# VHH binders against o75319, part 116

Target 1, 181 residues: o75319
Amino acid sequence: GNHIPERWKDYLPVGQRMPGTRFIAFKVPLQKSFEKKLAPEECFSPLDLFNKIREQNEELGLIIDLTYTQRYYKPEDLPETVPYLKIFTVGHQVPDDETIFKFKHAVNGFLKENKDNDKLIGVHCTHGLNRTGYLICRYLIDVEGVRPDDAIELFNRCRGHCLERQNYIEDLQNGPIRKNW
Key: E = the ipSAE of ESMFold2; O = the ipSAE of OpenDDE; V2 = 0.75 times the mean of E and O plus 0.25 times the DockQ between their complexes.

## First folded at step 9 (VHH)

Design A104 (framework vhh_4orz_3; at its last look DockQ between E and O 0.43; V2 from the best seeds 0.54)
Fold by ESMFold2-Fast, scan of step 9:
Structure A104 (fold): chain B 181 residues (1-181), chain A 119 residues (1-119)
Amino acid sequence: as target 1 above (181 residues)
Amino acid sequence: EVQLVESGGGLVQAGGSLRLFCAASGFTFDDYSMAWLRQAPGKRREWVALITSGGETDYADSVKDRFTISRDNAKNTVSLQMNSLKPEDTAIYFCARQDWDYPEGFDYWGQGTQVTVSS
């Protein structure tokens, strides 16, 4: 389907790097076929994503795509030099342990392989907000020992939009630490 | 309480037409994309048509040019006009509200209405 996802235009395309981390969050890029439905200033293609990251003097080393669809863009639309990882993440409900562990493994693997550079892990769902913010914050809390409220505040500030799903926020604040078994 | 109630299903001969209706209540209807999905006997549920809050429409390839989705925000209804019906269109048709944050999924569903197309 080529319809623009609901509320997609309401969010900034790309946030800022989260200081002290390798994370940067953004909304899903939309391939060229969507541009017929967008004004020029609303376009955010895979190419636009890389241009905006470059404008911040940052470089992507990995993209983690959390969307539960392949309709928005194809991995082939990305530069061959940037690894792409798809983690089909069901929204609405808090991501399950399997999804959380896959995300943690991908991040840990990237950091181990990229300890001698400053490349970023780009993470997105459809809006780059709730699934994206949940998994980034869950990683910071569980792996890096960040206090939940601090992780959430850092994400909100750098994304430029606050996490909106109350069940996600509640799980981050009061839920159990998900150990990587 | 969010509620979606379908109507308009029935038996029709191949080549015929039916119009399905979905009455929505318990939420701000104008803010949500609405969809129709169907489940044929022995098959998985499949998406058929969607209409966004802004009125943009989208269709599965199998129904494109035969089905038309529309909405009436004043009456909180979404409808599906089905033309040139085929036996393969036989299914239970569900009205669904797209999740506001997870556009790949649906958070509320009607009970469904049976459509049977005879050859």
Scores: ipSAE 0.759, ipTM 0.872, lowest interface PAE 0.9, mean pLDDT 94
Fold by OpenDDE, look of step 10:
Structure A104 (fold): chain B 181 residues (1-181), chain A 119 residues (1-119)
Amino acid sequence: as target 1 above (181 residues)
Amino acid sequence: EVQLVESGGGLVQAGGSLRLFCAASGFTFDDYSMAWLRQAPGKRREWVALITSGGETDYADSVKDRFTISRDNAKNTVSLQMNSLKPEDTAIYFCARQDWDYPEGFDYWGQGTQVTVSS
C-alpha cells in the first residue's frame, strides 16, 4: 500500500526561494490516497504545493523530482503548464556524476528558456533536504562559483532545515568540482 | 550506527509456529517503517511483511493470515509471529528498515535468522 515515507512529517512542506537563485526546495507532495493517513494539517498534496508557492508570491516553472520511487504522486497531478522532470536519485549516497550532470543540464536548460520570466525551479526528494540540498549546492558551487559553505548555509536557511548527511556535506566542502559537460 | 539483530529462528515442523524478533538500535525507531524479508536457497530475497511507524501492516500474499508483524516502540523491537508454517517458508529471515529511496525499498537489514520448516 501507500505508506507515508519515514520522517516525512518532520519537515516543513515548502522552503523559501533561495535569494540570488531560481531554486526552491520542498518535501515530496503526496497524492490524495495518502490523506486518509494524515491529519488535515499534515496533508501536503500537489495542489497544496502550488498554493503554498503562490502564497509566497512565486510561480513554479519546473519541478525536478529526485525521489527514487513514483508512488508518491503522478505527473498528471501537476498543472500541464509546469514541466516535470524525474531524476531517479538513490538516497544516502552522494549522487554520481551522471546524476549531477543531468541536474545541471536541466537547470541550465530551464534558465536558458526562461530568461524572460522569474519562475522558480522547484526541487524535491523525499524530504526535500539531503539529495535536494546536495544537488542545488553542487550546482551553485560548480556552475555559479559559490563558496561551498555559503551555498550550504543559503540552502539550509531557505529550506528551514539543515543538510543532515555528513558525506554530502564533506563532498560539497572538500570534494572535486564535477564536470559541467 | 544503525543495527538490526534478528533472533528466534529455528527448526519447526510443518503446521507449527515460530516467533521472530528484531532488536533495533542506532536510530529513532518510531520514525521508520520496519519489515521482514526472507531469502530461500536459490531464490531471490522477497518481502514478507511490513509495519509502518503508525502501526499499519501489510503482508505478502503468500503469508497473509498466517503471519503477523508487530512492533514495540518502547523496546525498539519488531516481531513476526509465524503460524501454520509450511516447508516453503524455509528461508533466512531478515529484519529491515524501510526507505523507498533505496534499492528494493530498504536501507538497512540484519544478518538474518534461519527458519527451517520440516515436512
Scores: ipSAE 0.519, ipTM 0.777, lowest interface PAE 0.9, mean pLDDT 94
Fold by ESMFold2, look of step 10:
Structure A104 (fold): chain B 181 residues (1-181), chain A 119 residues (1-119)
Amino acid sequence: as target 1 above (181 residues)
Amino acid sequence: EVQLVESGGGLVQAGGSLRLFCAASGFTFDDYSMAWLRQAPGKRREWVALITSGGETDYADSVKDRFTISRDNAKNTVSLQMNSLKPEDTAIYFCARQDWDYPEGFDYWGQGTQVTVSS
């Protein structure tokens, strides 16, 4: 089935660009087959994603999809040609070192290839909150040297929702710096 | 504190029926999708059926039209009615809560209840 993920309707579709970074976070867009289960004002399709980014006077240069499934949309559903990367990210537990490394590698590669433009990295999981917030903050802390509490505050403010999963918050605030880049 | 307790398993002959129950406690049951999974001897655990907080259901192809998942929010229970049972339905059946933030997976499981279907 095409079930709407639990609580998905409760979250803002797209956040704001995180100042001083190339990140923007959003919840998973849902392809047309899901829309029979949604009121018109609840819809958030791949096309809607790109319209909302354009309304902010921004442009996506990469989408990093952290979901562990292909059922929500396919890259072919995107209205524009944009690089797309799936990083299968197991939830519930703090992401493992391999997943963190893949994310850091993708971000560093993007920044190198896009040093002469201002395009954004769009990152999403199902709700665009916990897995997304964890990996963005982990990058800012480990690679950019941002203080944990500052990274979390920046993400929460720009996403429009606070990180909720306590083991992720604890790992960011009090866990070890990851040396995998 | 989250607990899921399955019951209703047993031995039945092929073609028979059995109803499984799952009692849930320690969370706001009405807000979660619930599922049944099973693990046959020597096999990977596989998904069987899901029921959303809103009552929508979905089934694995192997059990479609034979099994029915339902929920009773007043009693905090999920049930699985299994009809036309086959020997290949023999497995330990687990009640699970879908992780709302990671809907690709389940964050809490029961201990399971054995279902054995004899030919």
Scores: ipSAE 0.640, ipTM 0.820, lowest interface PAE 1.4, mean pLDDT 93
ESMFold2 (binder alone), look of step 10: mean pLDDT 85; pTM 0.853
OpenDDE, second read of step 10: ipSAE 0.082; ipTM 0.511

Design A105 (framework vhh_4orz_3)
Fold by ESMFold2-Fast, scan of step 9:
Structure A105 (fold): chain B 181 residues (1-181), chain A 119 residues (1-119)
Amino acid sequence: as target 1 above (181 residues)
Amino acid sequence: EVQLVESGGGLVQAGGSLRLFCAASGFTFDDYSMAWLRQAPGKRREWVALITSGGETDYADSVKDRFTISRDNAKNTVSLQMNSLKPEDTAIYFCARQDWDYSDSFDYWGQGTQVTVSS
């Protein structure tokens, strides 16, 4: 099986680097077996991801996969030089504190290890929007001290799509800072 | 309220078959993709099979050609026919409704039904 995720075609494949950060967001890449269901201009494989990032004069140093499945692509489809981290998130609900902590820890570890380069942390869920945007914004707010509205605006602008899930937006704007990193 | 209730689990010998059922209520069943996931002891839940609202199916490589997912929209039921069962298929099997906002995750789950394959 190779059914395309619902609404996946509605979103831009990859956003732009978020200025002042090491983050770049994208929708889930789909391995070659999915291409039978896609027009050529709709294809977005792991190879396509890396080509698009290179076209922006950027380089990935880590991929964080927030999907709850392994069916879209395999870690083996990625270059061996780029670390891959899976954080299973169920979506719909605001990610729990354990998930937020794991994300923050992974980001902090990457930044400490990559002080001498400018490589990016690529983050995706299925659409690269709600779970992805929430965790990136949560990191910026809690760890970097960015104002919630500024973090959300930055993500929306760079991703090219606005966060859709109201409970995520509400938690970012008015929820408590998670000091569990 | 949304409710998913699994049945059909049990103990079976390697090479045997079981059919799992999921009775759905509290939502417009025909509009949603439905899935089966499983969780073996000490492991994360893994996706096994999915059937779209249009009837298209997809399977994890580990169960392909052995398991068949189907749905009966008149009865609000999704089923999983499991053939050629192996000891590694031992797990709690969960029925789940696919989230429209997050097509790789599930917003409602059943309680699960235990499948144990001996040998």
Scores: ipSAE 0.017, ipTM 0.374, lowest interface PAE 5.6, mean pLDDT 89

Design A106 (framework vhh_4orz_3)
Fold by ESMFold2-Fast, scan of step 9:
Structure A106 (fold): chain B 181 residues (1-181), chain A 119 residues (1-119)
Amino acid sequence: as target 1 above (181 residues)
Amino acid sequence: EVQLVESGGGLVQAGGSLRLFCAASGFTFDDYSMAWLRQAPGKRREWVALITSGGETDYADSVKDRFTISRDNAKNTVSLQMNSLKPEDTAIYFCARQDWDYSDAFDYWGQGTQVTVSS
């Protein structure tokens, strides 16, 4: 056990806050048991995540975990003050409407409850790129009325890596608005 | 065309054993990690066991020391030996191919094989 995810080392640990939104994207943090397989500069634990967010003068108010596993870290590894939400998503295929609805519901609930602060919604999958970028962009397009190309460009710039899956990009650009919010 | 076909499921009494098989076709089997997942009535699919292309294995805590995953690259098969079965192991068991870009995600699934463990 404790195998490092494929290509995980190829991605920046955490992006920057997406301006005009409450979103920040990052790759999956790996609990201490993974560190024997990592050089010191490659480590990215839950503690490292919060340190990097703080270094940007930001504060997390919610983590949405889109991975299909609970192997990488435990909710108990997170500060008790930060809510954790698990939405199991399978990679490769575009997330289904039920998954999109759950994501939108969680974001809308957070924003209503956090009107008087500037805390961020942290979103991650394994690499913090394809599933993460799809759901954030889908939210911006469907709920906030952002143009698809603008949402994608904003995510790519702030994450520091471009969305890679062409079927995800095509669905964002040409797919229907999901009204199950 | 990628195809994964499960077999070996059935009815067994608590404490018994079953061996599940998954026949894979339509891709270079040796290049992919393979997994078994299960879904009990009214519950989400949960990961049970994984075997990497190099033969390394990993297991969910609930099945550790009771289940053994193995592969036969010459036959394009992955197997799950299930020992000391419990009623809570009752589920549809799915063979899955791990996605190359997402090591915790699966891009192809079989139709599943039913395992029922009576008390």
Scores: ipSAE 0.015, ipTM 0.318, lowest interface PAE 6.8, mean pLDDT 89

Design A107 (framework vhh_4orz_3)
Fold by ESMFold2-Fast, scan of step 9:
Structure A107 (fold): chain B 181 residues (1-181), chain A 119 residues (1-119)
Amino acid sequence: as target 1 above (181 residues)
Amino acid sequence: EVQLVESGGGLVQAGGSLRLFCAASGFTFDDYSMAWLRQAPGKRREWVALITSGGETDYADSVKDRFTISRDNAKNTVSLQMNSLKPEDTAIYFCARQDWDYSDYFDYWGQGTQVTVSS
């Protein structure tokens, strides 16, 4: 399918690095075939993503793609130097423990392998908001011991948009810590 | 309670036309992408057409230029105009809803309406 994802134009393409972390969140990049449906200022291709990251004086070291589809762009559209990890998530429901542990494992592995540089972990779902924000905040809470409200506030401020799914927010604030990863 | 009810199916000769309707209730219709999927005898369900909340349309290659999806937000309906029907279009046609936060996932489906195209 080549339709633009629902509400995709409503969100900023890329947020700012979350201070004190290696995370940066963004909405899904759309490959060149989508550009005929977009005004020039609305385009956000994989190349545009890397240009915007560079404009912030940052560098991506890993992309974690949380979308349930492969129709938006292909890994081959990314620079060969940046690893790509796909974790299929459907949205709406809070990600299950298996998904949470896959995310934590990928982040922990990246940080261990990249302790001598300042490269970022880029995380996106379709809008770079609910699934993306949930998994980043879940990592900060469970692994780094950040207070839930502080993690959510940090994500919202840096993404430029607030988490919208109340079930996700409730799980982050009051749900159990997932310790086995 | 989300309800999707299809109508307009029937028997038609090859080269003919049918228009399917889906009446939606129990949610804010204007906020959702709506789709038509079909299941032919002995095959898996396949996506046919989608219309976003903003009115953008998308089609499977097999139906492109023959089918047209549209919506009427005042009536909470989505329609599929099917032209130049072929025997291989024979299937049960389902109306489905997609939330803005889902990546190509449909959360509610109707019961389906049978379309039979004879040669």
Scores: ipSAE 0.484, ipTM 0.743, lowest interface PAE 2.3, mean pLDDT 92
Fold by OpenDDE, second read of step 10:
Structure A107 (fold): chain B 181 residues (1-181), chain A 119 residues (1-119)
Amino acid sequence: as target 1 above (181 residues)
Amino acid sequence: EVQLVESGGGLVQAGGSLRLFCAASGFTFDDYSMAWLRQAPGKRREWVALITSGGETDYADSVKDRFTISRDNAKNTVSLQMNSLKPEDTAIYFCARQDWDYSDYFDYWGQGTQVTVSS
């Protein structure tokens, strides 16, 4: 039950805020029960997440969890002041229209309610890369009108890792715009 | 060997009901989240319903309040009760396992069962 996700250690725990956006991506934080399987420098808990965000002089206003499992951490491990949203997102395949819509709706809702602050939308899947990157880029492309290559480059640069899945990249570059309603 | 076998599909009239079943074997069933996916003709496979190992459920908006996913750990089965069916629900329905140990994606699914809803 407490296996470390494959390749989890290979990724930076937290990316940088994406300039011009309210997005920041990170890999899944792991609850305390995982620490016994990690070196001290490899540990990345919910508490560590918030510490790292503060070190960047930022503040999280929402966490969107795209993972399908609940074994990594509990919402109760997060500060009560930061809302938590679970959006089940299938891995390895391009998210379906329902998932895309849910993500967009969540982001738009947050932005509408948080116009008076600069709090960030923290998005993560397991590695905080492929699913996370696709949905963030999909939003930028479909809602903000950003060029696909620009969106991908921006995400990659800020996350510190590049999108790996060709089907995601191809869909972002050449796929149809998804409905925003 | 991991096996997932779907059953219960068929032809039903709009407004009708259907119950799908999935028999799982070859793994510790109660350690995994299970899901139902569907693929309509000419469309991408889409997520329909999920039930975690802890019994929590989630649904796509398109099926919410109409479909109910459940599991029986004693029998290693997952079920999908589909009520108020619509022609738009016509698809091949797949039972899928979510990888618990090393990832959070679906790693196995069955051959699927055809559901056809006539107007």
Scores: ipSAE 0.025, ipTM 0.299, lowest interface PAE 5.2, mean pLDDT 91

Design A108 (framework vhh_4orz_3)
Fold by ESMFold2-Fast, scan of step 9:
Structure A108 (fold): chain B 181 residues (1-181), chain A 119 residues (1-119)
Amino acid sequence: as target 1 above (181 residues)
Amino acid sequence: EVQLVESGGGLVQAGGSLRLFCAASGFTFDDYSMAWLRQAPGKRREWVALITSGGETDYADSVKDRFTISRDNAKNTVSLQMNSLKPEDTAIYFCARQDWDYSQGFDYWGQGTQVTVSS
């Protein structure tokens, strides 16, 4: 079935750019087939995502999709000019080192290729919160040397929702720095 | 509309073989892990075999080395080759789609196909 993901309606579609970074977080866009189960004001398609990014005077240069499914939308639903990267990340558990490495590598590659512009890296999981917030914060801590509590606060403020999974928060605050990028 | 339709069940003598098929429609088949589960009378439904979108396989201990799961992405089909069948393999066999993002389990399964193994 085309059922709406659990609690998806509870979250803001798109956060704000995280100042001092190239990251912006959002919940998963839902392709047109889901719209029959949504009120007009609840719709958040791939097109709606790009419209909301433009309303903030921002531009996406990369989308990283952390969902462990391809049922919500297809890469073909995105503009051809924006690269799409899928990193299958299981929900509810702290991402493993291989997943963290893939994320860091993709971010570093994008930044290297986009030195001369201000385009953003858009990151999402289903709610754009736990897996998304974890990997963004993990990058800031491990690569950019940001203090864990500062990274978490910055993400929470800009996303408009606080990280909910205690295991994710605890790994960010107390876990080892992973030098795997 | 997601549909999973099983076929190939039937009656077979102990030591015999059957091949089950699952025809999938209504989703991008290549994107999902697929599984076979079974339920014997008076028992809980149990997992039997799994095949990932990349073709990696895993099996329950009770069927390891006897059953082989495979997929044909061009035909949107999952198959289960069952060899050296035992009376305790008698069950309704279900094809299922796996969704690790949402439930960490199965989000759709078919109506099942009956397999009866006589002694």
Scores: ipSAE 0.016, ipTM 0.250, lowest interface PAE 6.2, mean pLDDT 88

Design A109 (framework vhh_4orz_3)
Fold by ESMFold2-Fast, scan of step 9:
Structure A109 (fold): chain B 181 residues (1-181), chain A 119 residues (1-119)
Amino acid sequence: as target 1 above (181 residues)
Amino acid sequence: EVQLVESGGGLVQAGGSLRLFCAASGFTFDDYSMAWLRQAPGKRREWVALITSGGETDYADSVKDRFTISRDNAKNTVSLQMNSLKPEDTAIYFCARQDWDYSEAFDYWGQGTQVTVSS
């Protein structure tokens, strides 16, 4: 289906860079076929994503797509110069250790290869909120030693929307540290 | 708190029609996509129809042009009109609420209503 995801219009397209990190979160871009269902000011295509990042004087070096579908846009809709990584992330439930491991390794690999620049890791799920916020915060807590409440507050402020899934918040605050290689 | 209650199932002869109803409570009905899924004896559960909060509909190929999903937001009800029923439509039919954040999952289900189509 070409239907627009529930609540997709309710969320800001792109957040701000999270200070002290290389992360920027956004909602899923929608390819041309969705534009008939959107007002001009509601459109957020892959091209719109890059324009909005540039308006913030930032540059994307990697996109991590956490959606469990390919219906919203194709990797071919993105510039060839920006690597794209798909991690099919099951929502509703807290992401499993294998998914957390894949995310951490992708981030660590990017950072090692991009030491000499300031390019960003763009992360999105459908709304750029729950799966996105969970995995970014999990990385900050487990790898960078950030306090859970500080990681959540930083994400919420920079995304412009608060994490809404209580089970995700609970796991971040009280769950075990995942030591994945 | 969330409850979905199906009704309207029964026994019908091939070529007949049935209308299923799902009464929803315990959440803001207008904000969610609603779906019907079915499970036939010895088969996997399959998605049948979806209606978004905005009223867009989608259907499985097996039921296109025979089934119509609709919603009544004033009554918190989703309905499935089933026409030209075939023995292959025999199944337990479930009303489900689509997870708003993860469209591949349904986070709440009714108990189901039995539809039996005789040859």
Scores: ipSAE 0.686, ipTM 0.828, lowest interface PAE 1.2, mean pLDDT 93
Fold by OpenDDE, second read of step 10:
Structure A109 (fold): chain B 181 residues (1-181), chain A 119 residues (1-119)
Amino acid sequence: as target 1 above (181 residues)
Amino acid sequence: EVQLVESGGGLVQAGGSLRLFCAASGFTFDDYSMAWLRQAPGKRREWVALITSGGETDYADSVKDRFTISRDNAKNTVSLQMNSLKPEDTAIYFCARQDWDYSEAFDYWGQGTQVTVSS
């Protein structure tokens, strides 16, 4: 139903663009039905997301939703001009190779099609932190050749919160490179 | 008490079909996404198919267009229709519940049912 996700209020709604990338991370926006359970200043709707992005003088070109549910908001709540991609991603565990590949493929496709603009890839899970951070960092490490610690530090700094899950961090730092095809 | 009981596994020849069933009890079934997982010998457990409370489905690439997940909320059951089976599909298959409110992870699963596909 309309249960507010645990600890959802504890996280900044929207991070900052990651310098040198097209990524921006944010927590899941909640549809209007959730507002009854929130203080006005706690509300973060799909509309609020776009307003906050605009305030940063940025524009979203793609939203990648990593949540494993449909209860938070619907694609219809988003502007028609921004494509929406759902990648069901299980929480708490390191994403499997297929999930990683799907993410990488989506990002690469976007970059190929959007060379003529500076629109951002918005990525979110529930908190926009662990799953989101892992996949973004995994991409930077595997595809862009970024040092794992640098990728993690960059994400943490821009998101305004640090990756929390040790298994994600360990995999990024010491895990194998995942195939890009 | 949450319970998930899988059935329908067995031995089948390559190219054959099999339908798995899962009976759920002990929770409000229609509030949860359900999934099928599998674990092959010497491999990690992997998700195979997912069906949300809203009826949306997702599949692993390895089974896409061959497997179909469905649910019957009136009977509290989840099914997995497996067509064009391959030896690589040999595994123990588990019915799993996805945490609706918090972790968005699989928090319960059954004992599993063995599926063996012979070449």
Scores: ipSAE 0.053, ipTM 0.480, lowest interface PAE 2.5, mean pLDDT 92

Design A11 (framework vhh_4orz_3)
Fold by OpenDDE, second read of step 10:
Parts: C-alpha cells; sequence; structure tokens
Structure A11 (fold): chain B 181 residues (1-181), chain A 119 residues (1-119)
C-alpha cells in the first residue's frame, strides 16, 4: 500500500555527513505513488535524495536499505551507478549478530573498493534514525574504536535527531563488542 | 477485513519436521511482506522468518538453515517448513503481515498454531 509511515514527516529527510566517516543517514525515500498523500514540501523521493546529497557537495557510493518492505521504493528508482544493498533489519529490537555482521561486512567492502574516492555510504531504515543509528554507531564502536557516547553524539548531531530507543542506546553504551570477522 | 489463519501445528519429536500454513484474506496479499512469529511460554514474541513481496527471505539465527518460509500469491498463502525441530522450537506460531507504518512492525496476525517438540 501507499500509507505514509508513521511519524515519517517528523524527521529531516537527509542528515549531514558524519565527520571522519563516509556515513550519511536519511529517512526512507518514497516513490511517486506516495506524493498524492503529501504536501509538495513534504515529498522526498529517490530523486530528491540525490538532489539533496548533491546540494551538500557529496556523492553517494552505496545505499544500504535496512527496511523489510519493498513498498517504499524500488531499486530501479535509483541511478544505476549507485549500488543498492538490502539488509533486513527488524525494528525496535537490537539487531542480531548476523545483521551487525552483514552491515560491517558491507561497509568494509565498500571502503576497500572505494579508497580512491570520497563517495558516501547512505544508510536508511524507515526514519533513518534508530536502526540506522544503531548500526552506524555499532560499526564506529566495534570497528573504529570510537567511544560509545562519542559515536552516539556524532550520529545524533549529524542526523539532526537523537536516537530514541533506550534499548539501542543502552546496548551501544554497555553492550558487548560484536565480532568483526 | 484482514484475516490470517494459521494451521499445521502439532506435536512432533525432536529432529522431526512440520509444515505450517497461513491463509490470508481481506487485502492485496502480493503487496505485503509476510512473517512468522513465535512465542514460547514465559518468553516474548519473536520473529522467526520473513518473506518480502518480492520473494526475498530472512530468518532468525536460531532457525536459519532449518526453517524455510515461502509464499503462494495465487493462493494467498504463506508456509513455514520446519526441519530438524528442537524442543526449543516449542511455541505458538503466528502468521503476521508486516507493515512498518505501525510501531510494532506488524499490523495483523492470526490466533496462532501450537507447535510442540518433544525431547
Amino acid sequence: as target 1 above (181 residues)
Amino acid sequence: EVQLVESGGGLVQAGGSLRLFCAASGFTFDDFSMAWLRQAPGKRREWVALITSGGETDYADSVKDRFTISRDNAKNTVSLQMNSLKPEDTAIYFCARQDWDYSEGFDYWGQGTQVTVSS
């Protein structure tokens, strides 16, 4: 269906590049069929995503989609030049080790293959906040050795919204490091 | 009216197999991702398997390589093939429609079907 996700309108469409990283977070873009339910200024399509990224003088090199549904947009709606990766990530619960591993593997693979450019890893779930923030922070903490509070603060600041889920925050702050194999 | 009706549950011995079915009605079935959830006694409900409208699948780590979710859009059904069953798989299994417009991630599910695996 073409229902607008709950609270989707409440979030900034695109965050800022996280300094010192290749990450940028955004909320899920919606395909054209959703536009009839939105005011013009509320619309955020795949095309709009790329326009907004360009306005920041950035370029996407990879999109990681953490949603479970295909109703929001199709990979075909994206430029062919930008790889699209789906990583199924259940909402409201801390991602399992497999999900974390998949994310880390994808990021590391991208970084390895894109050493010669400055293209960004675009990450989104529905709101581009909780699941997105957790996995990005998890990566920074586990792989880059960033302090949990620093990672969270950096993400929140750049996304323009704060992580909301206490279980995510608590796991990031006090949870075990996950394997990086 | 959206309806999800589970069937196929029962008692099975450890190492055995069971196939669950879900009949869906009241909505455009092929537009939605479908999932199987389960709730064991004294535990929280957890997702087990998911299949997107496009046929892509995902599984909980605990059931990966043992369970297979499938769908038949012509019949509006979702199935869960459960192999190498363990006592830990004992639970009420629910068929659920995924919708991230809802905070829970699922907006409808059935009454469930009991699966009991004996040691």
Scores: ipSAE 0.040, ipTM 0.343, lowest interface PAE 4.1, mean pLDDT 92
Fold by ESMFold2-Fast, scan of step 9:
Structure A11 (fold): chain B 181 residues (1-181), chain A 119 residues (1-119)
Amino acid sequence: as target 1 above (181 residues)
Amino acid sequence: EVQLVESGGGLVQAGGSLRLFCAASGFTFDDFSMAWLRQAPGKRREWVALITSGGETDYADSVKDRFTISRDNAKNTVSLQMNSLKPEDTAIYFCARQDWDYSEGFDYWGQGTQVTVSS
């Protein structure tokens, strides 16, 4: 489908780097075919994403795409120098342990291979909010030992929007730590 | 409590038309994309049509140019006009509310209304 996803225009395109981490969150970029449905100031293509990251004096080293669709943009729309990883993540429900495990392994692998640079891990779902915020916060809590409320506050501040799904927030605050098998 | 109630199904001959209605209650109807999905005997549910809160529409290739989805926000209803019906359109038709954050998912469904198209 070529329809604009619900509420997509309501969110800032790109957040800021989360201090003390390699994470930056953003909403899904939309390929050129969507631009006829958007005002010039509303456009956010893959090219626009890289321009906005550069404007912050940052550089992407990995994109993790959490959407459950391929309709918004093609990996081929991204520079060949930036790895792209698709993790099909079911929304609404808290992401399952397999999805959490895949996310943690991707992040850990990137960090080990990029010790000598300061490149960022870009993470997005449709709005760059609930699935994105959940998985980033889950990583910070489970792997880096950050307190849940601190992780959530850091994400909310840097994304410029607060996590909205109460079941996600509840799981981050009171749920079990997910240990990889 | 969110409720979606379908009506308008029935038996029709190939080439005929039917209009389905879905009455919604228990939520702010204007804020959500609404969809129609269908399930034929022995098959998985498939998406048919969607209308966004802003009135944009989208259709499965199998029904494009034959079906038209519309909404009436004053009445909290979504409708599906089905023209040039084929035997393969025979299915239970479900009204669904799209999850706003997870665009491939639907968080509430009606009970369905049967559409039978004879040859």
Scores: ipSAE 0.731, ipTM 0.856, lowest interface PAE 1.1, mean pLDDT 94

